# Ledger of designs, part 30: miniprotein binders against q8lar0

Target 1, 344 residues: q8lar0
Amino acid sequence: FNDGLLPNGDFELGPRHSDMKGTQVINITAIPNWELSGFVEYIPSGHKQGDMILVVPKGAFAVRLGNEASIKQKISVKKGSYYSITFSAARTCAQDERLNVSVAPHHAVMPIQTVYSSSGWDLYSWAFKAQSDYADIVIHNPGVEEDPACGPLIDGVAMRALFPPRPTNKNILKNGGFEEGPWVLPNISSGVLIPPNSIDDHSPLPGWMVESLKAVKYIDSDHFSVPQGRRAVELVAGKESAVAQVVRTIPGKTYVLSFSVGDASNACAGSMIVEAFAGKDTIKVPYESKGKGGFKRSSLRFVAVSSRTRVMFYSTFYAMRNDDFSSLCGPVIDDVKLLSARRP
Below, E stands for the ipSAE of ESMFold2; O stands for the ipSAE of OpenDDE; V2 stands for 0.75 times the mean of E and O plus 0.25 times the DockQ between their complexes.

## First folded at step 15 (miniprotein)

Design y6 (at its last look DockQ between E and O 0.97; V2 from the best seeds 0.00; counts 0 for: oily chain .101)
Fold by ESMFold2, look of step 15:
Structure y6 (fold): chain B 344 residues (1-344), chain A 92 residues (1-92)
Amino acid sequence: as target 1 above (344 residues)
Amino acid sequence: SKVRLRITFTVPDPETAEKIAEQLREMIEWLAELLGVKVEIEVTVRGNTVIVEITIKGDPEEIEYLIKLLLMWLEEMAAKLGAKVEVEVTRE
């Protein structure tokens, strides 16, 4: 497997005409590289369906998953390795649309919410550890509506191999710069949502878990301002979006947690506050965002009381973009370092 | 209304040309039925080049939508394959 779109992951290769009834795909193998189940439609961008115009973010076609529908692809992977899946999705008819993404025995149910973008399309990510040399990647609409066609649109299904970083003598916190993370589709500037993790789930952001109620957003320097390197995390949902990592510490030793707080240059203006935690110790870091980029450094000195210290960040307040007044946004964290403070 | 298109799509190899030709024919026939337009299609594969000649008759709005989709798809495929696309449109 090579990193990027799955084979026909953008659905630009479609069914034969004989396998179509209107937009409905009537043969479960008709979309090249995909196996279908349930009510599946192949949607040309701009298709009118009642009062809806179904526009896709890139390319000419997408797939719509109706009642209990799924798409599946078997992908060669390396047993024991970690991967993240990225895909675009939008709701079409119901406010409570969701997708279940799985590689057995692991899965995640992701609500398709409208609070993260005004376009209705967001990039989602989910990660797994390969249990064999193949992964059956399934995206499933568990919803049932009276209209059997009702369900989310999906496009741009991609996968990336994850190589988790290890602590070093320059930073005992893993992936502090967020440089390892989900595939960011080229030419899509929305960022990638990282949904909350379960206890037995794997993170598309190695070293970090989203241990909260809502997603965080993974942003890239090609489309956003980031404090350091090519990647950062935006805490879009206040106290309901949080990232955490448990690090090995030595009880009795003094450590300094340092980090950058900034904005993504995405019209997210406001008085933001990031709260950082190291075990019981905490600091609140105010940041006055103008939505035009920039950052500041902050630090938290603490004495470890355990061999394992939980490092966590969240935003204390919600913010909304001032260019649409409806999309959630928040402060950016980046360049997170944890080092011993005693003459290292 | 009546519109004629001539599409020349040049790809890296003949196997890819055959696959693109099949995809184009099936897609155009499906979209024509979906949009309620009438099409006459001739698809010729010459080595690594696909030549498609289409005559489209029907509602002007649906004809333009079909053309827009086709151009969008050709753009995506050209980018993915490093291919060259040439489209000649004659509106009558």
Scores: ipSAE 0.789, ipTM 0.942, lowest interface PAE 0.7, mean pLDDT 87
Fold by OpenDDE base, look of step 15:
Structure y6 (fold): chain B 344 residues (1-344), chain A 92 residues (1-92)
Amino acid sequence: as target 1 above (344 residues)
Amino acid sequence: SKVRLRITFTVPDPETAEKIAEQLREMIEWLAELLGVKVEIEVTVRGNTVIVEITIKGDPEEIEYLIKLLLMWLEEMAAKLGAKVEVEVTRE
């Protein structure tokens, strides 16, 4: 497997009628290409549960994971290769919900309590290293609620093979343009969240770690304004959305960190400030966003003080879209370059 | 209320056609039960073409909801499979 939606990753192929009790799936193999465990529901778009309407972001159907429920799919991969899994999720409970994503022996816990989009759905990504030529992808709801049906909706499970870029003489940073990252689902305009990486050494955004409490958003040029190329990063949660990379530097040598700051053309209007760090050196870059796209270049000149320098970006302030007044948004960073300064 | 639908779904290969035919039948039957409507379904596969004739009886709102879901599904599947879909709806 290389890139794209997993087999029946959109769950548009459903169970047989005889395998259904209402919306509950009563056979563990009833959903094609998936193995079920626990209380799993097959949910049609617009399904009403009490006063709640369950919204499916794409297509007609999704799955809901109840108490300790899971879905599993075995896929062919290449041993030693890196992959990113992307999926959409929405909470349906009033309480805190989380999802466990795993490919043995790797696992991650993703909190889905934070609402980034007004749609109710967010796209999440997670990366793993294949330990064999086969991988069991498992999405699991570890929660136990009074209502066993209560749990997150899952849809649009996709995967992409990651090829981490190497530093070059043109840029000592890896993946400075963010062109390597998780699969972006077509026809979905929400972007992909890169969650904080607190457990695993592997990032779905190669070369970069999210070292904050909240996620950053990975955006594409088809749906957003991107300063360079086809991908960029949106800092959606102020100081709580930070991306960082540690690079090798020579103490005493002068370097220039250059980058683009802009907006994603997503109605995120207002005064923004990006703070960029290179070790102890920092610069604040103001950007006046009209929410209609655009960017400017900035740079930070610094002298390295160690053999390793930490480059980091975050947004000073929180912002929300002015069209829905609810979706988190922020400045876009892109085309990040770190080079040694030429001696005058 | 009574609504009749005629769906013509053309896929790239016969094997896919058989699978789609089965999926459509099962889906419609399940949704009918879920929504509390009555359905009569005739499914025919001719080569790469699936023909579905369905009569739905019941609550108008539920019928329209079922139709909406079905159309959404057909659209997604058509895009995914590179298929062509035609739907005729007759409301009585």
Scores: ipSAE 0.800, ipTM 0.940, lowest interface PAE 0.6, mean pLDDT 94
ESMFold2 (binder alone), look of step 15: mean pLDDT 84; pTM 0.802

## First folded at step 16 (miniprotein)

Design j7 (at its last look DockQ between E and O 0.01; V2 from the best seeds 0.00; counts 0 for: pae E 15.2 > 1.5, placed apart)
Fold by ESMFold2, look of step 16:
Structure j7 (fold): chain B 344 residues (1-344), chain A 92 residues (1-92)
Amino acid sequence: as target 1 above (344 residues)
Amino acid sequence: SKVTIRIEITVPDPELAEKIAELLKYLIKLLAKRLGVEVEIEVEVRGDTVKVTIKIKGDPEEIEELIKYLEEFLEWLAKLLGAKVEVEVERE
């Protein structure tokens, strides 16, 4: 599998008219490359449902998963390798809409939220380890509503291979620059939500776990300000967004943890605080954001007390975008390094 | 322990009222989950006014922590938006 959209992952190849009743798809193979079950609709951009006009984020068409609906695609993968799935989703009716994303035996249930972007569409990511040479990727609405059509819209289903990062002699943290992570859809500028830990303990951000109850956002330099490289992490989900990594250390040895704190140039203005931890040692890094980009460096010198040291970053402040006043946002972390202290 | 919180927000731009209602409902649920308390939330939007009623059940210490966070957050939100916010807390 080549990284990017799944075959027909943007749903621009649709069913024939003979396979439809209105927008409802009645043949389980009618959408090329996808196998369907349950109540599934094929939705053109501009379609009206009540007073709502649907605008799709990728191309001209999206799929709506109604009662107990699924879409499934079988993809060739390398057994034992790790992959991340990215997809766009939007809520259409019930406030408590959710999706179950799975590649057996792994799965995640994702609440579909409207607080992370102004469009109502968010990109979600999820990772799995391939257990065979093929992956059956399933996106399922487990909901049942009185209106059988009620359920989330899906578009832009993509996948990429993940390569577990390794520590180096210049940084004992894995993936400290966040350059390895979920696929970023080129024409969608919302960033990619990385959900908190699931039962199956896979991360679309290799080396890092989202250890809060809240998602973080993976952002790219094509659409956002990023302190270093092409990728960074925004701690968007209010006061308790956190990412963490456990690294090998030598008890008694002195280390320096260094990192950048900034903003994504996404109108997230206000006073922000990122708290960094190395084991029991901490530093609070205030950052006054104007929402127009920028960053500052900070560091934490500490003495390791264990052969394993937990490094964690979390946001201690709620922030909201000042251009739409309804989207959560937060500080950006990037360029995280951990090295032993050197003698002069 | 049971506590009722009544929040009334009047915004200078009525177009923001529905968006603020959605944000508050989401954030209150997240905070309640964090603190391990049970909440029942009712939200009404009429014109430029958002009314939120929250019924909270749980450990008294966690309920007071939720109230503290919520009041601080609402004060910040009011200053950001230029909104009028009134919070009434009824402890039972």
Scores: ipSAE 0.000, ipTM 0.231, lowest interface PAE 15.2, mean pLDDT 81
Fold by OpenDDE base, look of step 16:
Structure j7 (fold): chain B 344 residues (1-344), chain A 92 residues (1-92)
Amino acid sequence: as target 1 above (344 residues)
Amino acid sequence: SKVTIRIEITVPDPELAEKIAELLKYLIKLLAKRLGVEVEIEVEVRGDTVKVTIKIKGDPEEIEELIKYLEEFLEWLAKLLGAKVEVEVERE
């Protein structure tokens, strides 16, 4: 499999009229490359549901998963390799909605209650290790609503093979620049949410675990200001958005943790503070954001006290975009380096 | 072979007209690419009415397949939205 959209992952190929009852798909194979189960709807962009107009973030069509509904696709993969799945989802119900994503034997339940974007659509990512040369990707709505048609909209299902970077002599941290991560859908400016580790045993962001209750946002340089390279992490939910990595260290040896703090040029203006941790040592890095991009460099010098040191970042405060006053946003971290201090 | 298709859609909500126009344009382009035909698309939105003119050039069999798919889609869309759809096909 090549990185990108799954076959018909954008659902632009749809069922015939004869396979439809209103918006409901009545044939389980009517959507090319997907196997359907339960109450599945094929929804065109602009569809009106009550007073709500359903807008598809990419393309012309999306699918809605009703009660206990699922979509399934079999994909060729390489046994033993790691992959991340990225998809767009939007809530259509007022109640708590969740999605179950699975590649046997792995599964994750993703709450989609928290809306990170004003559009109502968020990009979610999930990672798995391929157990065979084939993977059955299943997205399932485990919920039961009064209205069986009520459920999340799904679109833009993509996958990327992950290649975890190894620590080098130049950086004992893995993936410190965040250049390795989930597939970023082109022409979507929302970024990709990396879920908490409580949801996913494998991180879509190699080397880093989201050790918080909420997600962090994976951002790209095409749509955001990135301090270094083409990717970075936005800490969108204050202290509830934390990324962490455990590294091997030598007790008694001095290290320097260096990193960039900035904003994503996403109208996230205000006073921000990034808290960085190396074991018990910590530094607070203030950053005054104008929401127009920019960054500064900071460092933390510390003496390792254990053979393992936990590096962690989170934002002290919550912030919202000043253009829509609703979207969660925060400081950007990037270009994280951990090196032993040279003996003078 | 050259075929001209004229589509007129009247939607119950004028706010949907522009979205429908965009949807159709996208779909037609997608179909054209898939079937290997060339298309020129003109779209006009006035109030609750969308007018789409499609000029298609290519293999006759592929064109007919496109027409068939488009007609089925439009029928589906009409039913879904409660819209009125008129289609005229001119074969040259």
Scores: ipSAE 0.015, ipTM 0.234, lowest interface PAE 8.1, mean pLDDT 89
ESMFold2 (binder alone), look of step 16: mean pLDDT 86; pTM 0.840

Design j8 (at its last look DockQ between E and O 0.01; V2 from the best seeds 0.00; counts 0 for: pae E 16.7 > 1.5, placed apart)
Fold by OpenDDE base, look of step 16:
Structure j8 (fold): chain B 344 residues (1-344), chain A 92 residues (1-92)
Amino acid sequence: as target 1 above (344 residues)
Amino acid sequence: SKVTIRIEITVPDPETAEKLAELLKYFIEMLALKLGVEVEIEVEVRGDTVKVTIKIKGDPEEIEELIKYLEEFLEWLAKLLGAKVEVEVERE
């Protein structure tokens, strides 16, 4: 498999008329490359359902999963390799919606209740370890609503092979620059949400775990201001967006944790504070954001007290974009380095 | 083999016409990629009418498959949108 969209992952290949009843798919193979189950709809962009206009974030078509509906695709993978699945989803019901993503035997239930973007669409990521050379990717709506058609819209299903970086003598942290992560869909400016540990046993962001109730956002340099390289992490939900990594340290040895703090140039203006932790040691880094990009460097010097030290970042406060006053946003962290202090 | 397809769609309102034009263009392009055929697409929107001209080059069997798939899709889409569709296929 090559990184990118799955075959017909954007659902731009549609059904035959004989396989449709209105927007409902009545044949399980009507959408190329996908196997359908339950009440599935094929939705063109701009379709009106009552007073609601269903907008597809990319392309012309999406699928909607009704009650207990699912879509399935078999994909070739390499046994033992790690992969991240990325997809866009939008809720269409007022009630709590969730999606179950699975590659047997792994599964995750993703709540889509929290809307991070004003568009109503968010990009979600999920990681798995391939158990064989083939994977059945299943996206399932486990919910039951009064209206059987009610359910999340799905689009832009993509996958990327993950290559976890190893710590080096230049940085004992893995993936400190966040350059390794889930597939970022081109021409989408929303970023990719990395789910909490409670949802995903394997992090789509190698080396880092989201140890909070809410997600962090994975951002790219094409659409956002990134302090270093092409990728960074935006802490979008205050203290409820925390990213962490445990590293090996030598007790009694002095280390320096250095990192960049900035904004994503996404109109997230205001006073921000990033709290960085190295074990019990902590530093608060203020950053005055104009929402137009920029960053500064900070560092925390500490003495390791154990053979393992937990490094963690979160934002002290919640913030919203000033352009739409609704989208969650926050400070950006990047270029995280942990090194032993040089002996004088 | 070369085939020219001319599609004329009349929709209930101009806004729908513009959206439909975009939808069709994307679908045709994706279908062409899937089938390994080359397509040139021209789209014209005038009021509530969309005119699409598709010039296709490639394997005759793949072209016929494209035509079949496209016709069926258009029929579905027309019903969904309450549109009238006319399709003309010219085989060269």
Scores: ipSAE 0.054, ipTM 0.353, lowest interface PAE 3.7, mean pLDDT 90
Fold by ESMFold2, look of step 16:
Structure j8 (fold): chain B 344 residues (1-344), chain A 92 residues (1-92)
Amino acid sequence: as target 1 above (344 residues)
Amino acid sequence: SKVTIRIEITVPDPETAEKLAELLKYFIEMLALKLGVEVEIEVEVRGDTVKVTIKIKGDPEEIEELIKYLEEFLEWLAKLLGAKVEVEVERE
């Protein structure tokens, strides 16, 4: 398997006109590389549906999943390996639209929210561990509405192999720099939402779990300011946006948790507070964001009381972008390190 | 054009009320700068309740945009925090 868009993952190869009734796709194999079920539409950018204009974020076409609709593709994978799926989705008509993404026996139900961008299109990510040499990737709208065409738009379906990092003598946290994470589609500058993980999920951000009600945002240095390297995490939903990792510690030993707090240069100006936790020990890190980049370092010394210490981050309060006044944003964290402390 | 907005927010605990008061003042000031309107903000915290009075001067269309964004933000906060929000708008 090669990282990137799935075959025809941007839906630019469409059905023949004979396989369509208006925008509805009649033949379940008419979209190359995809198997369809339920009410599926093939939508050109700028298409009007009722009072709405359906605009795609990239390319010229997207797929709309109506009542109980699904798209499916079988992909060759390596048994035992980890993969992350990235896709773009937008809500079109219902307050509670959601998508079920699955590679059996694993699945996740993802609410399609409007709070993360003014366009209504966001990148979502989900991860799985391959149970065989093939993965049946299914994206399904479980909803049923009076209008059978009502449902989310999908575009830009991609996948990448994940290589879970290991702790080292220089950092006992895994993936502290966030350099391993979901595929970031080229030319899409929104970042990638990592929705909350259940206890049974695999994380598209190896080593880290999203243990809250809302997503965190995975950002890249090509489109955002990041404190170190090419990747960072933006805590976009206050206390409802939390990222955590459990690490092995030795009871009685002193450790130092250090990390960067900054802004993504995305017009998220304001007084912010990042809260960092190591077990029951905590620090509140104020940060005055100008929305134009920058960061500072902070640290938390603690004595481990358990062989397992939970490290967690969230922002105390919500923030909104200054340029659209409708999109959630927040401080970024990066360059997270945990080491034992030694003193004479 | 001149508008007065009075907001009363009741949250689950007093510590949240203090933090919300600071955030809300900042949010309104940010909106006012973005929209090019003049605001005077008075914030009072009593236990679990935040009271905000906003006096707005500017172009009527920009004032209505500020009101729209503020009401949407407060509605969203009410859902997230389990807060009770009451808003009174007095135009002129």
Scores: ipSAE 0.000, ipTM 0.149, lowest interface PAE 16.7, mean pLDDT 82
ESMFold2 (binder alone), look of step 16: mean pLDDT 86; pTM 0.837

Design y7 (at its last read DockQ between E and O 0.97; V2 from the best seeds 0.85)
Fold by ESMFold2, last read:
Structure y7 (fold): chain B 344 residues (1-344), chain A 92 residues (1-92)
Amino acid sequence: as target 1 above (344 residues)
Amino acid sequence: SKVTLRIEFTVPDPETAEKIAEYLKDLIEWLAELLGLEVEIEVEVRGDTVKVTIKIKGDPEEIEYLIKLLLLWLEEMAAKLGAKVEVEVERE
């Protein structure tokens, strides 16, 4: 296994003409490297969906998962190792569409929403721990509609190995710089959504859990302004977009939580507030975003009251990009450090 | 209207050339049927080089859509295979 697109993960190789009825794929093995079930279509970029035209994010083709449809691929993995799956998805019908991503026994149901980008296409991520030397990766539409073709478009299925970082003497927090995270597809500039975690799931952002109703967005320095390094997290849905980590602390000992608050250079202008928490201790950090990048540093000094302290971030308010008036956006956090202090 | 598309695809080896030629012809036939276009496809495979000549007749908007889609696909395939691709379009 190598990091990147799964074999034929971009669907640029499709069915033979003899296995097609219009755009419907008749044979469950007709798409190279994939096993299909349910109502599956092979969609050329720019194909009309009613009165609307769908352009895929990259390349010429995508697949559409209709009623109870699945795509599956078996991938060699290393038992006990951690992996993250990234894929592009978009809604094609007006109702609430969702996808179930699984490698048994782990799974996650992800709503496919239109609030994160004006194109309607977003990158999603999900992580698992390999239970054997093979992983059956399944993306499934559990929906059933009167129109059997109704369902999400999928493209750009990729995977990478995760190597969860450990705390160091320079930072008690794991992955405080967010440098370990989901695969970012080349030449796709939307960022990668990390949907809310269940308590039994592994995070595609090692060390961090999305403990909220909505996703956070993982952003890269090739396409966004980030405060430090190559990666950061954008808090895209106010108090409904939160990321957290529980760390070991010593009761009675003083700690300093420090972090950067910034702007992703994505036209997200406005008066923002990031709220940082360490247990019940909190600080509100105002940031005046011009949508053009930049950041400032802030810190929270606290005395631990437990052997376990929950560190959490969210944004107080919702914001939308001012270049499309429809895409959720927000402040960026990065370079999160937790260290003990010599005095209270 | 009528458009003639000439594609030359040079790949690292002849076996790959044969496979691409078969796939591309089949792909164009499917897309033409989907778009209601009439196509005449001539394929020549010589060693590591594939030459495809496609004469397309039908609705001008669907012809342009097919051309743009094929250009996207050829770009992806050229990158994946390390291949050289040349395309000429003759509009009548």
Scores: ipSAE 0.816, ipTM 0.945, lowest interface PAE 0.7, mean pLDDT 89
Fold by OpenDDE base, look of step 16:
Structure y7 (fold): chain B 344 residues (1-344), chain A 92 residues (1-92)
Amino acid sequence: as target 1 above (344 residues)
Amino acid sequence: SKVTLRIEFTVPDPETAEKIAEYLKDLIEWLAELLGLEVEIEVEVRGDTVKVTIKIKGDPEEIEYLIKLLLLWLEEMAAKLGAKVEVEVERE
């Protein structure tokens, strides 16, 4: 498999006319490359359902999963390799909606109650370790609503092979620059959400775990201001967006944690504070954002007290974009380095 | 209202052209039914080029919606297939 959209992952190829009842798909194999179960709809962009307009983020079509509905695709992978799945999802019901994503034996529950983007669509990511040379990717709506058609819209299903970075002599942290992560869809400016830790120990952001109730956002330099390289992390939900990594340290040895704090040039203006932790040691880094990009460097010197030290970042406050006054946003962290202090 | 849509779709190979022609026709029929529109569709495939003429009758707003949707789809398909698309819209 090559990185990018799955075969017909954008659902631009739909069912035959004869396999449609209105927007309902009545044949389980009617959507090319996908196997359907339950009540599944093929939805054109701008479709009107009552007072609701179903907007597709990209392209002309998406699928909607009704009660207990699922879509499945078999993909060729390499046994033992790590992969990240990325997909767009939008809630269409006023109820608590969630999605189950699975590649046997791995599974995750994706809450989609929180809307991070004013567009109504968010990109979600999930990682798995391939147990064989084939993977059945399943996206399932476990919900039951009064209206069986009620359910999330799904679009833009993509996958990327992950190569977890190793600590080096230049940085004992893994993936400190966040340059390794999930597939970023071209021409989508929303970023990719890294959800809270699920049951499995695999993160779509290698080396880092989201140890909070809400997600962090993975952003790219094509659409956002990134302090270093082509990728960074935006802390979009205050203290409820936390990214962490445990590193090996030597007790009694002095270390310096350095990192960049900035904004994503996404109209997230205001006073921001990033809190960085190294074990019990902490520093608060203020940043005055104009929402037009920029960053500054900060560092925390500490003495390790254990053979393992937890490094963690979150934002002290919630913030919203000042252009739409609805989208969650926050400070950007990047270029995170942990090194032993040089002996004079 | 009545609108005539003329689509010329050029793909890299003739086999793809036949597939696109069939799919596009079917798609238009489905969407027309969904939107309560009357359509007459003519399809011609010559080599790697598909020509589709669609005559659409019905609610003006629904017609415009169909056109926008088809244009969007065609753009996506063109990008995916490395194809060229030309569209002419005649409103009566």
Scores: ipSAE 0.833, ipTM 0.950, lowest interface PAE 0.5, mean pLDDT 94
ESMFold2, look of step 16: ipSAE 0.807; ipTM 0.941
ESMFold2 (binder alone), look of step 16: mean pLDDT 82; pTM 0.784
ESMFold2, look of step 18: ipSAE 0.816; ipTM 0.945
ESMFold2 (binder alone), look of step 18: mean pLDDT 83; pTM 0.790
OpenDDE base, look of step 18: ipSAE 0.830; ipTM 0.949
ESMFold2, fold request of step 19: ipSAE 0.803, 0.809, 0.799; ipTM 0.941, 0.943, 0.941
ESMFold2 (binder alone), fold request of step 19: mean pLDDT 83, 83, 83; pTM 0.788, 0.789, 0.791
OpenDDE base, fold request of step 19: ipSAE 0.813, 0.813, 0.811; ipTM 0.944, 0.943, 0.943
ESMFold2, last read: ipSAE 0.797, 0.803; ipTM 0.937, 0.939
ESMFold2 (binder alone), last read: mean pLDDT 83, 82, 83; pTM 0.795, 0.788, 0.789
OpenDDE base, last read: ipSAE 0.815, 0.815, 0.814; ipTM 0.944, 0.944, 0.943

